# Designs tried in a protein design chat: miniprotein binders against q6w4x9r395to579. Part 63

Target 1, 185 residues: q6w4x9r395to579
Amino acid sequence: GHCSLEGGSFVTTFDARPYRFHGTCTYILLQSPQLPEDGALMAVYDKSGVSHSETSLVAVVYLSRQDKIVISQDEVVTNNGEAKWLPYKTRNITVFRQTSTHLQMATSFGLELVVQLRPIFQAYVTVGPQFRGQTRGLCGNFNGDTTDDFTTSMGIAEGTASLFVDSWRAGNCPAALERETDPCS

## First folded at step 7 (miniprotein)

Design a33
Fold by ESMFold2-Fast, scan of step 7:
Structure a33 (fold): chain B 185 residues (1-185), chain A 89 residues (1-89)
Amino acid sequence: as target 1 above (185 residues)
Amino acid sequence: DTLREEAERLYDEARKLMEEAIRAFEAGNFEEAFRLAMEAGRLITEAIRLAAEAIKEGDTDPWTILLLRYAEWLAELVEEFIERVAEEL
């Protein structure tokens, strides 16, 4: 399955459900028992430099008990706070430059991440078939049914993206800027 | 120890007990599977409480939130497993 984070604030889930949000936080993209050492993919969003009402992806994080790999829009790759030169290899993860504008994180456990650095920072997540029905987070539950793709961290299927996104925050941050049901001026 | 560190230890203990419970179930030892799963449920409930408390008290580490989310998932699996084992007793 494929999940994408594109155009600053658009997400397409593993079940191909598209949505948009305007948040400034770290969010859990993907957690799964298929990831070793309680691993997860996370996305960091911040305010757009052009419009303060819009947000954009600024970093992708792979976090586990062993590793905290951060790939930022500034083309800096760190693990556990230490900058790494590419290609960077651990036992199960390799980060390398796929093209002049793209980095790839390949793993031995069925997860692949491709990050576009320019012209717009974007991320593409691919998971193997073993992840089917075994994912949670902003990328959805990968069960072949789009009607429950907005399942919150508390297991509730929501009809709107804003409550879904806010439930997957991984930091002490404000709620998403735009309210779908009652927009403010 | 911090609230997060204690929650992590309880989560690890609960996961180990669940691995033992599953092996007991596969061996047909339903009473042992039930006891192990009940103990795992007790530990995971406490792990969730401690992790949630750490977050409420200002723990900003994404790991603490991730730990809470995995503990919540394990709690769901424990509840489902206990229900299935109870049907065999």
Scores: ipSAE 0.471, ipTM 0.797, lowest interface PAE 2.2, mean pLDDT 83

Design a34
Fold by ESMFold2-Fast, scan of step 7:
Structure a34 (fold): chain B 185 residues (1-185), chain A 89 residues (1-89)
Amino acid sequence: as target 1 above (185 residues)
Amino acid sequence: DTLREEAERLYDEARKLMEEAIRAFEAGNFEEAFRLAMEAGRLITEAIRLAAEAIKEGDTDPWTILLLRYAEWLAEYVEEFIERVAEEL
């Protein structure tokens, strides 16, 4: 399955449900028992542009008991706070420059991440079939049904993206101040 | 010893108990599976309380929040597991 973080603040879930959110925090993008050492993929969002309503992806983080790999929009890769030269290999993870504008994080456990550095910082997440029905976070539950893709951290299926996104905050940040954009406004 | 470190130890013990509960269930030892799962539920509830308290007291470490989310997921799994075991009793 494929999940994308594009255009600054747009997300398309593993079940192909698109949404946009407003928020400036670290969010859990993907959590699964299929990830080793209690691993999770997280996304960091901050304000962007001249509009105060815009948010953009500024970093992607893979956090586990062993590793804290951060890939930021300034093209710096760190693990546990130390800058790493590419290609960077661990036992199960390899981070390398795929093209002049793209970095890739490949893993042995069925997770693959591609980040576009330029012209806009964007991320693309691919997971193997073993993850089907076993994911939580902003990328959805990967169960083939889009009606419950907005399942909050409390296990409740919401009809709107704003409550869903706020439930997956992974930083001590305030709840999103902006309401979901009214399509009639 | 921090609230986060205590929560992590309780979470690890609850995970260990659930691995034992699953093995007991697979072996047909439903009474033992139930007992182990109930104890795991007690520990995971306390881990959630401590992790949430750490966050309330200003712990901004992403690991603490991730720990809380995994503890909440394990609590949900324990509840579902106990219901399945109860059907066999």
Scores: ipSAE 0.176, ipTM 0.623, lowest interface PAE 5.3, mean pLDDT 80

Design a35
Fold by ESMFold2-Fast, scan of step 7:
Structure a35 (fold): chain B 185 residues (1-185), chain A 89 residues (1-89)
Amino acid sequence: as target 1 above (185 residues)
Amino acid sequence: DTLREEAERLYDEARKLMEEAIRAFEAGNFEEAFRLAMEAGRLITEAIRLAAEAIKEGDTDPWTILLLRYAEWLAEFVEEFIERVAEEL
């Protein structure tokens, strides 16, 4: 299955449901028991350049008990806080430059990540068939039914993207609603 | 130990117990599978409580939140497994 993070804040789930949100936080993109060592893929969003009401993807993180691989829009790759030159290999993960504008993280466990660096930072996630019905997070549940793709971290199917996205925040961040308050400016 | 470290320890113990419970179930030892799964359920409930408490007290580490999410998922699996085992008893 394929999940994409494009155009700053657009997401298309594994079941092909598109949505958009405004958020400045780290979000759980993909969690699955099929990932070794309690691994998960996460996405970091921050305010987009000139527009404070627009947010964009700024980094993708693969976190497990052994690894914290961060791929950022400034083309820096780190693992556990240390900068790595490409190609970078662990036992099950290889990060390398696929083209002049794309990095790829290839794994032995059925997860592939392609990151577009230029002109806009974007990410594309591919998972093997073993992940079917066994995913949670912003990329959806990969069960072939789009009506429950907005399943929150509490296991409740929601009809709106905003409640869904907020349930997958990984950190103490402000609620990622479009309505930023600016009291007493 | 921090709340997160204790939650992680309990989560790891619950996982090992569930691996044993699944093996017992596959071997036809339904009483043992049930006992192991019930114990795993107790440990995972406590792991969830401690991880949630750590976050409430200001732990902003993404790992702590990820641990809570996996502990919640394991709790769901344990509940479903116990129901399945109970049908064989």
Scores: ipSAE 0.209, ipTM 0.646, lowest interface PAE 5.0, mean pLDDT 80

Design a36
Fold by ESMFold2-Fast, scan of step 7:
Structure a36 (fold): chain B 185 residues (1-185), chain A 89 residues (1-89)
Amino acid sequence: as target 1 above (185 residues)
Amino acid sequence: DTLREEAERLYDEARKLMEEAIRAFEAGNFEEAFRLAMEAGRLITEAIRLAAEAIKEGDTDPWTILLLRYAEWLAERVEEFIERVAEEL
């Protein structure tokens, strides 16, 4: 299954449900018992440099008991706070430069992350079939049904992205704000 | 942080007990599976309480928040497992 974080603020879940992000915080992107050492993939969103009301992806974090791998839009890769030269290999994770504009984090446990650094910072998450029905977070529950993709951290299916996104905050940040849609757009 | 360290330790013990409970269930030892799952439930409830208290008292470490979310998820799994085991008793 494939989940994408594109265009600075757009997300497409593993069940192919698209939605847009309006928050500025660290959010749980993927949490699963299939990830070793209580691992989770997280996404960091901050205000866009062009407009203070827009948000964009600025970093992706893989956090477990053993590792805190941060891939930032400034092209810095750190693990547990230490900058790493690529290729960087641990027992189960390898981070390397796939192309001049893309980094890849490959794992032995069925998770793959590809990060586009330029021209726009974007992330693409691929998970193996063992993750089906075993995921939680912004990428959805990967159960083949898009109607419950907005399942909050409390296990409640919501009809709106704003409540869903807010429930997956992983930092001490203000709640995401839902903006009025321009009726003429 | 002491509250986080205690919550993490309790979460670890609850996971080990659930692993043992699942093995007991697969072996057909339903009474032992139930006992282990009930014990795991008690530990995970306390882990949730301690992690939530740490956050309430100002722990802003993403790991603490992640720990709380995993503990809450494990609690749900424990409840589901106990229901499954009860069907066999």
Scores: ipSAE 0.011, ipTM 0.422, lowest interface PAE 9.4, mean pLDDT 78

Design a37
Fold by ESMFold2-Fast, scan of step 7:
Parts: sequence; C-alpha cells; structure tokens
Structure a37 (fold): chain B 185 residues (1-185), chain A 89 residues (1-89)
Amino acid sequence: as target 1 above (185 residues)
Amino acid sequence: DTLREEAERLYDEARKLMEEAIRAFEAGNFEEAFRLAMEAGRLITEAIRLAAEAIKEGDTDPWTILLLRYAEWLAEIVEDFIERVAEEL
C-alpha cells in the first residue's frame, strides 16, 4: 500500500482517501505491530513561509527502541541526534540518495520511504501486504475501506480530518483545532 | 526509574503474557489463556496510567507518546481476547 504527503499539507491514505492538513506538530504517520522494536514513522509539520494559515512537511522521523532517524528538508540525516553521511546503513535500514532530489529509506521489514527534497519537500510511504489492516496513524488503517480512514488514537471513526489529525499528535504542541475555534486569537 | 521506563517495562511484560495467552488459547488451554490475558490487562492498564502521567508531568519525548499509543492498542487487543476466551469457558 501507498501513502503520500505532498504539496506541503496534503495527505493520501493507504486506502486512497485524500485530505488536507493544518497543524504544526510532530504526528504519528504510521504505527504497526509489523514494525520491529515498536517502530513508527512520524511527520513534522511547521509554518509555510509568511502565510500562517499554511503548514508544510519539514521532516520525517523513523522512531523505534534502537533508532531515531530524522530526514529533514535541509537535507540533513541524523540518527539519535548524530549527523550521518549517506549511504547510511544499520542492520535493517539503509538511507541513501536515490536521485539528485530524492532520498530513500529502505528496510528489511516491508517499509519503504522516499523523500523528495526539491523543489518541494514531500514523502511517499510504501508498505508490503503484511501491513494490510495492521496500520494506524495519519496514513489510515489500510483495510480497503475509506469510511473509517479517520480512526483516531482512541479508536473512534471521525467524519472530519481535524479531530483525526489532532489525535495523532506526538509532541507537546497546541492542537490545530483549538487555534481554529479561538474567536479572538 | 522514570515513569516512562516503568511503563515500558510493564508494556513489555504485558506483550509477553499476551503471546503466551494466545499460544495457550490455540492449544485449547482456555483457563490458562484467560488467566494470562487478565494479568496482561492489569499490567497494560498500569502502563497506560504511567505513560499518561509522564506526559502530563512534562515528558516531551515522542517515544513516550508512541509507547502510550502502542499500550492503548495492546489494551484493545487484550480486551477483545478476554471476551473471546470467556465464550470458550
């Protein structure tokens, strides 16, 4: 299955449900028991230029018990806070430059990440068939049914993206929904 | 130990107990499966409480939130499994 983070703030889930994203935080993109060492993909969003109503992807993180691999829009790759030269290899993960504008993180456990660095920072997630029905996060549940793709961290299927997105925050950041409903600020 | 480290240990023990509970169930040992799953449920409930408390007290590590989300998922698995096992008893 394929999940994409494109155009700064657009997401298409594994079940091909598109939605737009308005938030400035780290979010759980993909959580699954198929990922070793309780691993997860996370996405970091921040303000886009001078327009405060727009957000954009600024980094993708693979976090597990062993690794915290960060791929940033500034073309810096770190693991556990240390900058790494490419190609960077661990036992199960290889990060390398696929083209002059793209980095790839290949794994032995059925997850592939391709990051476009230029002209716009974007990410593409591919998972093998073993992940079907075994995913949670912004990329959806990969069960072939788009009606429940907005399943929150509490297991509730929402009709709108804002509550869904806020439930997958993984940082100490203000909720996007709280800002949008504030009448004075 | 930090609240997060204790939550992590409890999560690991609950997951191990659930693996044993599933094996017991598949072998037809329903009473053992139920006992193991109930203990896993106790541990995972405490893991969730400690992870949530760590976050409330200012733990900003994304790992702590990820741990909480995995613990919540395991709690759902445990609850569903206990209901299934109870039907066989």
Scores: ipSAE 0.449, ipTM 0.788, lowest interface PAE 2.4, mean pLDDT 82

Design a38
Fold by ESMFold2-Fast, scan of step 7:
Structure a38 (fold): chain B 185 residues (1-185), chain A 89 residues (1-89)
Amino acid sequence: as target 1 above (185 residues)
Amino acid sequence: DTLREEAERLYDEARKLMEEAIRAFEAGNFEEAFRLAMEAGRLITEAIRLAAEAIKEGDTDPWTILLLRYAEWLAEIVEYFIERVAEEL
């Protein structure tokens, strides 16, 4: 299955359901018992330019008990806070430059990540068939039915993207649906 | 010891108990599988409580949130497993 994060704020789930959101936070893209050491793939979204309403992908993170691999839009790759030269290899994960504009993270457990660095920072997630029906997060549940792709972290299928996205926040950030109170109430 | 560290410890223990429960179930030892799964359920409920409390008290580490999400998922697995084992008893 294929999941993409494109154009700064567009997501297409493993079941090919497209949606967009305007949140700025770290979000869980993919959580699965098929990932070793309680691993998860996460995406960091932040503001771009002078517009406070614009959201763009700025980093992708693979986090487990053993590793915290961060691939940033500035082309820096770190693991557990230390910058790494490519190709970078661990027991189960290899990060390397696939082309002049793309990095790839290949794994032994059926997960593959390709990151486009230029002209726009984008990410493409591929998972093997063992992940079917075994995924949660922004990339959906990979069960072949798009009607329940917006399953929240509490296991509830939502009809709207906003509630779905907010349920998968992985940082102490304001909810995407929250309105800012002005200084005069 | 932080709330997160204790939650993580309980989560790890619950996982081990579930692995034992599954092995007992596969061996046809349904009463043992049920007992192990019930114990895993108690531990995972406490792990969820502690992880949620850590977040409420300001723990912003993505690991703590990820731990809570996996603990919640394991709780669902435990509940489903207990229902299946009860059918065999």
Scores: ipSAE 0.012, ipTM 0.504, lowest interface PAE 8.3, mean pLDDT 78

Design a39
Fold by ESMFold2-Fast, scan of step 7:
Structure a39 (fold): chain B 185 residues (1-185), chain A 89 residues (1-89)
Amino acid sequence: as target 1 above (185 residues)
Amino acid sequence: DTLREEADRLYDEARKLMEEAIRAFEAGNFEEAFRLAMEAGRLITEAIRLAAEAIKEGDTDPWTILLLRYAEWLAEIVEEFIERVAEEL
């Protein structure tokens, strides 16, 4: 299955449901018992360089008990806070430059990440068939049914993207919509 | 231990108990499977409480939130497993 993070803040889930959101935070993209060492894929969004009223993807993170691999829009790759020269190889993960504008993270456990660096920072997530029905996060639940793709971290299926996205925040960031609703804050 | 460290320890212990519960269930030891799963449920409930408290007290580590999300998922698995085991008792 394929999930994409494109443009400023557009997401297409594993079940091909498109949506858009506005936020400045780290979000869980993919959580699954199929990932080793309680691993997860996360996306970092911040203010856009194009417009201060927009947000954009600035980094993708693979986090587990052993690794914290960060791939940034400035083409820096770190693991556990330490900069790594490419190709970077661990036991189960290899990060390398696929083209002049793309980095790839290949794994032995059925997850593949391709990051486009230029002209716009974008991410493409591919998971093997063993992940079917075994995923949670912004990329959806990969069960072939788009009506429950907005399943929150509390297990509730929502009709709107904003409540869904906010439930998958992985940081102490304020909700963008909530801050704009309270203009006196 | 910090709240997060204790939550992580309890989560790991609950996972191991669930592995034992599943093995007991597959061996036909339904009473043992039930006992192990109930203990895993107790530990995972406490892990969730401690992880949530750590976040409330200012833990900004993304791992702490990820730990909470995995603990919540394991709690669902434990609940479903207990219901399944109860049908065999």
Scores: ipSAE 0.449, ipTM 0.770, lowest interface PAE 2.3, mean pLDDT 81

Design a4
Fold by ESMFold2-Fast, scan of step 7:
Structure a4 (fold): chain B 185 residues (1-185), chain A 89 residues (1-89)
Amino acid sequence: as target 1 above (185 residues)
Amino acid sequence: DTLREELERLYDEARKLMEEAIRAFEAGNFEEAFRLAMEAGRLITEAIRLAAEAIKEGDTDPWTILLLRYAEWLAEIVEEFIERVAEEL
């Protein structure tokens, strides 16, 4: 399955459901029992000054009991807070430069991440067939049915992207940003 | 062990020199850009030599092979950049 984070604030789930959100927080992209040591893939969104979006992807994080790998839009890769020069290898994960504008994180457990650094920071997540029906988070549940892709962290299917996104916040952050309300209209 | 650390150090230093060379080029400092790129080329050539010799002697560590590929890639970038800078000198 393929999930993409593109154009600053657009997401396409593993079941190919596209949506957009306006949030400034760390969000869980992917949780699965297929990820070792309670692993999770997360995305950091912040205001970037992009006129067509209030929020933009600024970093992707892989977090487990042993590793906190952060790949940021300024081309810095850290693990557990320490900067690493590429190529960087752990027991199960290798981060390397695939092209002059793309980084790749390859894993031994069926997860692959490709990050486009320039001209716009974007991320592409690929998971093997063992993840089918076993994913949770912003990338959806990978069950072949797009109608329940907005399943919240409490297991409830929602019809709105805003409630879905807010349920996957990874910490104490403000709720997803709303479009400016014109008080005079 | 020490080979891996040396290769990573050489690659990192060459990369930083190329970042400085590109900034110098963008600022119109073509002589400085050339000097920095030549220095990066020296470091990356040494990294390739060390990695290639280790592999020839039987080192099949995937990490060493990856570092060699990165060093070869950076060497190609350095060569293209030097040719571009030379047109401005």
Scores: ipSAE 0.000, ipTM 0.107, lowest interface PAE 18.0, mean pLDDT 74

Design a40
Fold by ESMFold2-Fast, scan of step 7:
Structure a40 (fold): chain B 185 residues (1-185), chain A 89 residues (1-89)
Amino acid sequence: as target 1 above (185 residues)
Amino acid sequence: DTLREEAQRLYDEARKLMEEAIRAFEAGNFEEAFRLAMEAGRLITEAIRLAAEAIKEGDTDPWTILLLRYAEWLAEIVEEFIERVAEEL
């Protein structure tokens, strides 16, 4: 199954349900018992550099008990806070430059991540068939039914994306976001 | 130890008990599977409580939130497993 984070703020779930994102926190993109060491993919969103009213993907994180791999729009890759030269290999994960504009994280457990760095930071998640019906997060539940893709962290299927997205917040929200107000009029 | 660290230890123990419960079930030892799953249920309920309390008290570590979400999922698995095992008893 395929899940995409494109155009700065658009998400398409594993069951091919599209929606738009307007959050500015870290969110659980994918969690599954199929991931070793209680791993998860997370997505970090912040205000768009183009518009104050839009948000965009700024980093993708793979977090587990042993690893915190962060791939930033600045083309920096870290694990547990330390910058890594590519290709970077662990026992089960390899991060490497696929093309001049794309990084790939390949794993031994059926998860692949491709990150486009330029011109727009975007992410593409591929999971093997063993993940079917065993995923939760922004990428949906991968059960072949789009009507329940907005299942919140509390197990409730919502009709709109707003409550769904909010339920998958994982911290790192920025300090209070004050709307820009022109003091001169 | 933090609330998060204690929640993680309880989650780890509950997960281990569930792996043992599943093996007991596959071996046809339904009473043992039920006992192990009930113990896992108690531990996972406490892990959820502690992780939720850590977040409520200001723990901003993404791992703490991830731990809570996995603990909640394991609780659902435990509940479904207990019901299935009970049908065999």
Scores: ipSAE 0.296, ipTM 0.689, lowest interface PAE 3.4, mean pLDDT 80

Design a41
Fold by ESMFold2-Fast, scan of step 7:
Structure a41 (fold): chain B 185 residues (1-185), chain A 89 residues (1-89)
Amino acid sequence: as target 1 above (185 residues)
Amino acid sequence: DTLREEAYRLYDEARKLMEEAIRAFEAGNFEEAFRLAMEAGRLITEAIRLAAEAIKEGDTDPWTILLLRYAEWLAEIVEEFIERVAEEL
């Protein structure tokens, strides 16, 4: 299954449900018992000056008991706070430059992350079939049904994105705001 | 130990107990499966309490919040499993 985080604060879940995301926090994108060492993908959003979005993705994090791999919009890759030169390889994870504008994190456990660095920082998450029905977070539950893609961290299906997004905050941050137009439009 | 470290130890132990509970259930040992799941439930409830307390006391590490979310998910699994095992008793 495929989940995307694209410029303009757009997210498309594994079940292909699109929604808008306006927030300034670290959010859990994907948690699953299929990830080793209690791992998860997280996304860091911050204020943006880009007119099509008030917030933008600034970093993607793979966090587990062993690793804290951060890929940031300034093209720095760190693990546990230390800068790493590419290609960077661990036992189960390899981070490398796929193209002049894209980095890839390949894993041995069925997760793949592609990050576009320029012109706009964006992320694309691919998971194998073993993850079906075994995912939680902003990328949805990967069960083939879009009606419950907004399942909160408390297991409640919401009809709107705002409560769903706020339930997946991984920091002490303000609530996300869903916006359709500029306040002065 | 920190609240987060203790929460993780309890979470990891609950996860291992659930693996044992599932194996007991598959072997037809429903009383043993129930006992193991109940103990996992006790540990996971305490793990959630400690992780939430750490966050309330100012732990800003994303790992602590991730641990809380995994502990909450395991608590749901434990509850559903206990209900299923109770039907066999």
Scores: ipSAE 0.443, ipTM 0.769, lowest interface PAE 2.5, mean pLDDT 82

Design a42
Fold by ESMFold2-Fast, scan of step 7:
Structure a42 (fold): chain B 185 residues (1-185), chain A 89 residues (1-89)
Amino acid sequence: as target 1 above (185 residues)
Amino acid sequence: DTLREEALRLYDEARKLMEEAIRAFEAGNFEEAFRLAMEAGRLITEAIRLAAEAIKEGDTDPWTILLLRYAEWLAEIVEEFIERVAEEL
């Protein structure tokens, strides 16, 4: 399954439900028991246009008991706060430059992340079939039904993106503004 | 010795107990599975309380919030498992 973070503030879930939001926080993008050592992908958003109150993706984080890999729009890769030269390899994760404008994080556990650095910072998440029905977070629940993709951290299906996004905050941050566009047709 | 460290320790103990409970269930030892799952439930409830308390007291580390979310998910798994085991008793 494929989940994308594009155009600054647009998300397309694993079940292909598009939405957008305005938030300044770290959010849980993908949480799953299929990830080793309680791992998760997180997305960091910050203000991009002050006069418009718009927000954009500024970093993607893979966090587990062993690792805190941060890939930022500044083209810096760190693990546990230490800058790393590419290619960077651990036992199960390799971060490398796929093209002049893209970094890839490849894993042995069925998760792939591709980050576009330029002209706009964007992320693309691919998960293997073992993740089907076993994901939570901004990328949705990957169960083949878009009606419950806005399942909050408390297991409640919400009708609006703003409540859904706020439930997946992973920081002490302001609530996201309600600005959903839902072209599910 | 922090609230987060204690929550993590309890979460790990609950996870281990659930692995044992599942093995007992698969072996047909339903009473043992129930006992282990009930103890896992007690530990996971305390882990959630401590993680939530850490956040309330100003711990905004993404790891602490992730730990809380996984502990909440494990609590759901424990509750569902207990209901299934009770049907066999």
Scores: ipSAE 0.448, ipTM 0.770, lowest interface PAE 2.4, mean pLDDT 82

Design a43
Fold by ESMFold2-Fast, scan of step 7:
Structure a43 (fold): chain B 185 residues (1-185), chain A 89 residues (1-89)
Amino acid sequence: as target 1 above (185 residues)
Amino acid sequence: DTLEEEAERLYDEARKLMEEAIRAFEAGNFEEAFRLAMEAGRLITEAIRLAAEAIKEGDTDPWTILLLRYAEWLAEIVEEFIERVAEEL
């Protein structure tokens, strides 16, 4: 199955349901018992430099009990806060430069991530058939049915993307009392 | 220990109990499977409570939120397993 994060704010789920993303937090893209050590893919979104009201992908994170691999739009790769030279290899994960504009994270557990660095920061997630029906997060549930792709973290199928997206927040969100004084900011 | 560290410990214990519950069920030991799953349910409920409290108190670590999401998923697995075991009792 294939999930994409493209054009700064667009997501296509594993069941091929497209939607537009709008948010400025870290979000869970993919959570699955097929991922070792309670691993997950996460996406970090921030305000777009092109439009004050739009958001764009700025980093992709693989987080588990052992690793916190961050691939940022600035082409910096870190694990557990330490910058890494490419190719970077752990027991089950290898991060390397696939082309001058693309990085790849290959794994031994059926997950592949390709990150486009230029001209626009984008991410492409591929999972093997063992993940079918065993995924949660922004990339959907991979069950062959698009009608429940907006299943929230509480297991409720939503009709709109906004409640779905908000349910998968994983941190770095603005405090509840913080407000923008300029609505165009 | 932090709330997150205690939640993680309880989550790990609940997962271990569920692995044992599944093995007991596969062996036909339905009463033991039920007992283990009920204990896993108790631990996972407490793990969820502690992880949620850590977040409420200002824990912004993405790991804490990921832990909560996996604990919630395990709680669903426990609930479905208990229902399945009850049919065999």
Scores: ipSAE 0.407, ipTM 0.774, lowest interface PAE 2.5, mean pLDDT 82

Design a44
Fold by ESMFold2-Fast, scan of step 7:
Structure a44 (fold): chain B 185 residues (1-185), chain A 89 residues (1-89)
Amino acid sequence: as target 1 above (185 residues)
Amino acid sequence: DTLDEEAERLYDEARKLMEEAIRAFEAGNFEEAFRLAMEAGRLITEAIRLAAEAIKEGDTDPWTILLLRYAEWLAEIVEEFIERVAEEL
């Protein structure tokens, strides 16, 4: 199955459900018992500019008990906070430059990540058939049914993307707060 | 020990108990499988409580949030396993 993170926070789930959101947090992209050592993919989003209402992908993180691999839009790759020169290899994961504009994280456990660095930072996630019905997060549940692709972290199927996305926050990000504005100030 | 460290320890212990419960079930030892799964359920419930409390108190570590999500998923697995074992008793 294929999940994509493109452009202005557009996501297409493993069951091919497209959606868009606005968010400035780290989100759980993919969680699965098929990932070793309690591994998960996460996506970091931030504002595209000071006055823009749009947000964009700025980093992808693979987190497990052993590894915290961060691939940044600035072409920096770290593991557990230490910068790594490519190609970078662990026992089950290899990060390398696939083309002049793309990095790839290949794994032995059926997960592949391709990151486009230029002209726009984007990510493409591929999982093997063993992941079918065994995924949670922004990429959906991979069960062949798009009607429950917005299953929240609490196990509730939502009709809208906003509640779904907010349930998969993976950082201590403040809830969207509308500041009370004094119209006479 | 911090709340998140204790939650991780309890989650690990619950996982080990579930591995033992599954082995007991496969060996036809349904009483032992039930006992082990019930204990795993107790530990995982406590792990969830501690991880949630750490997050509520301002823990910003992404690992703690990930741990809570995996603990919640393991609790689901434990519940389904207990129902399955109960049918054999």
Scores: ipSAE 0.057, ipTM 0.564, lowest interface PAE 7.0, mean pLDDT 81

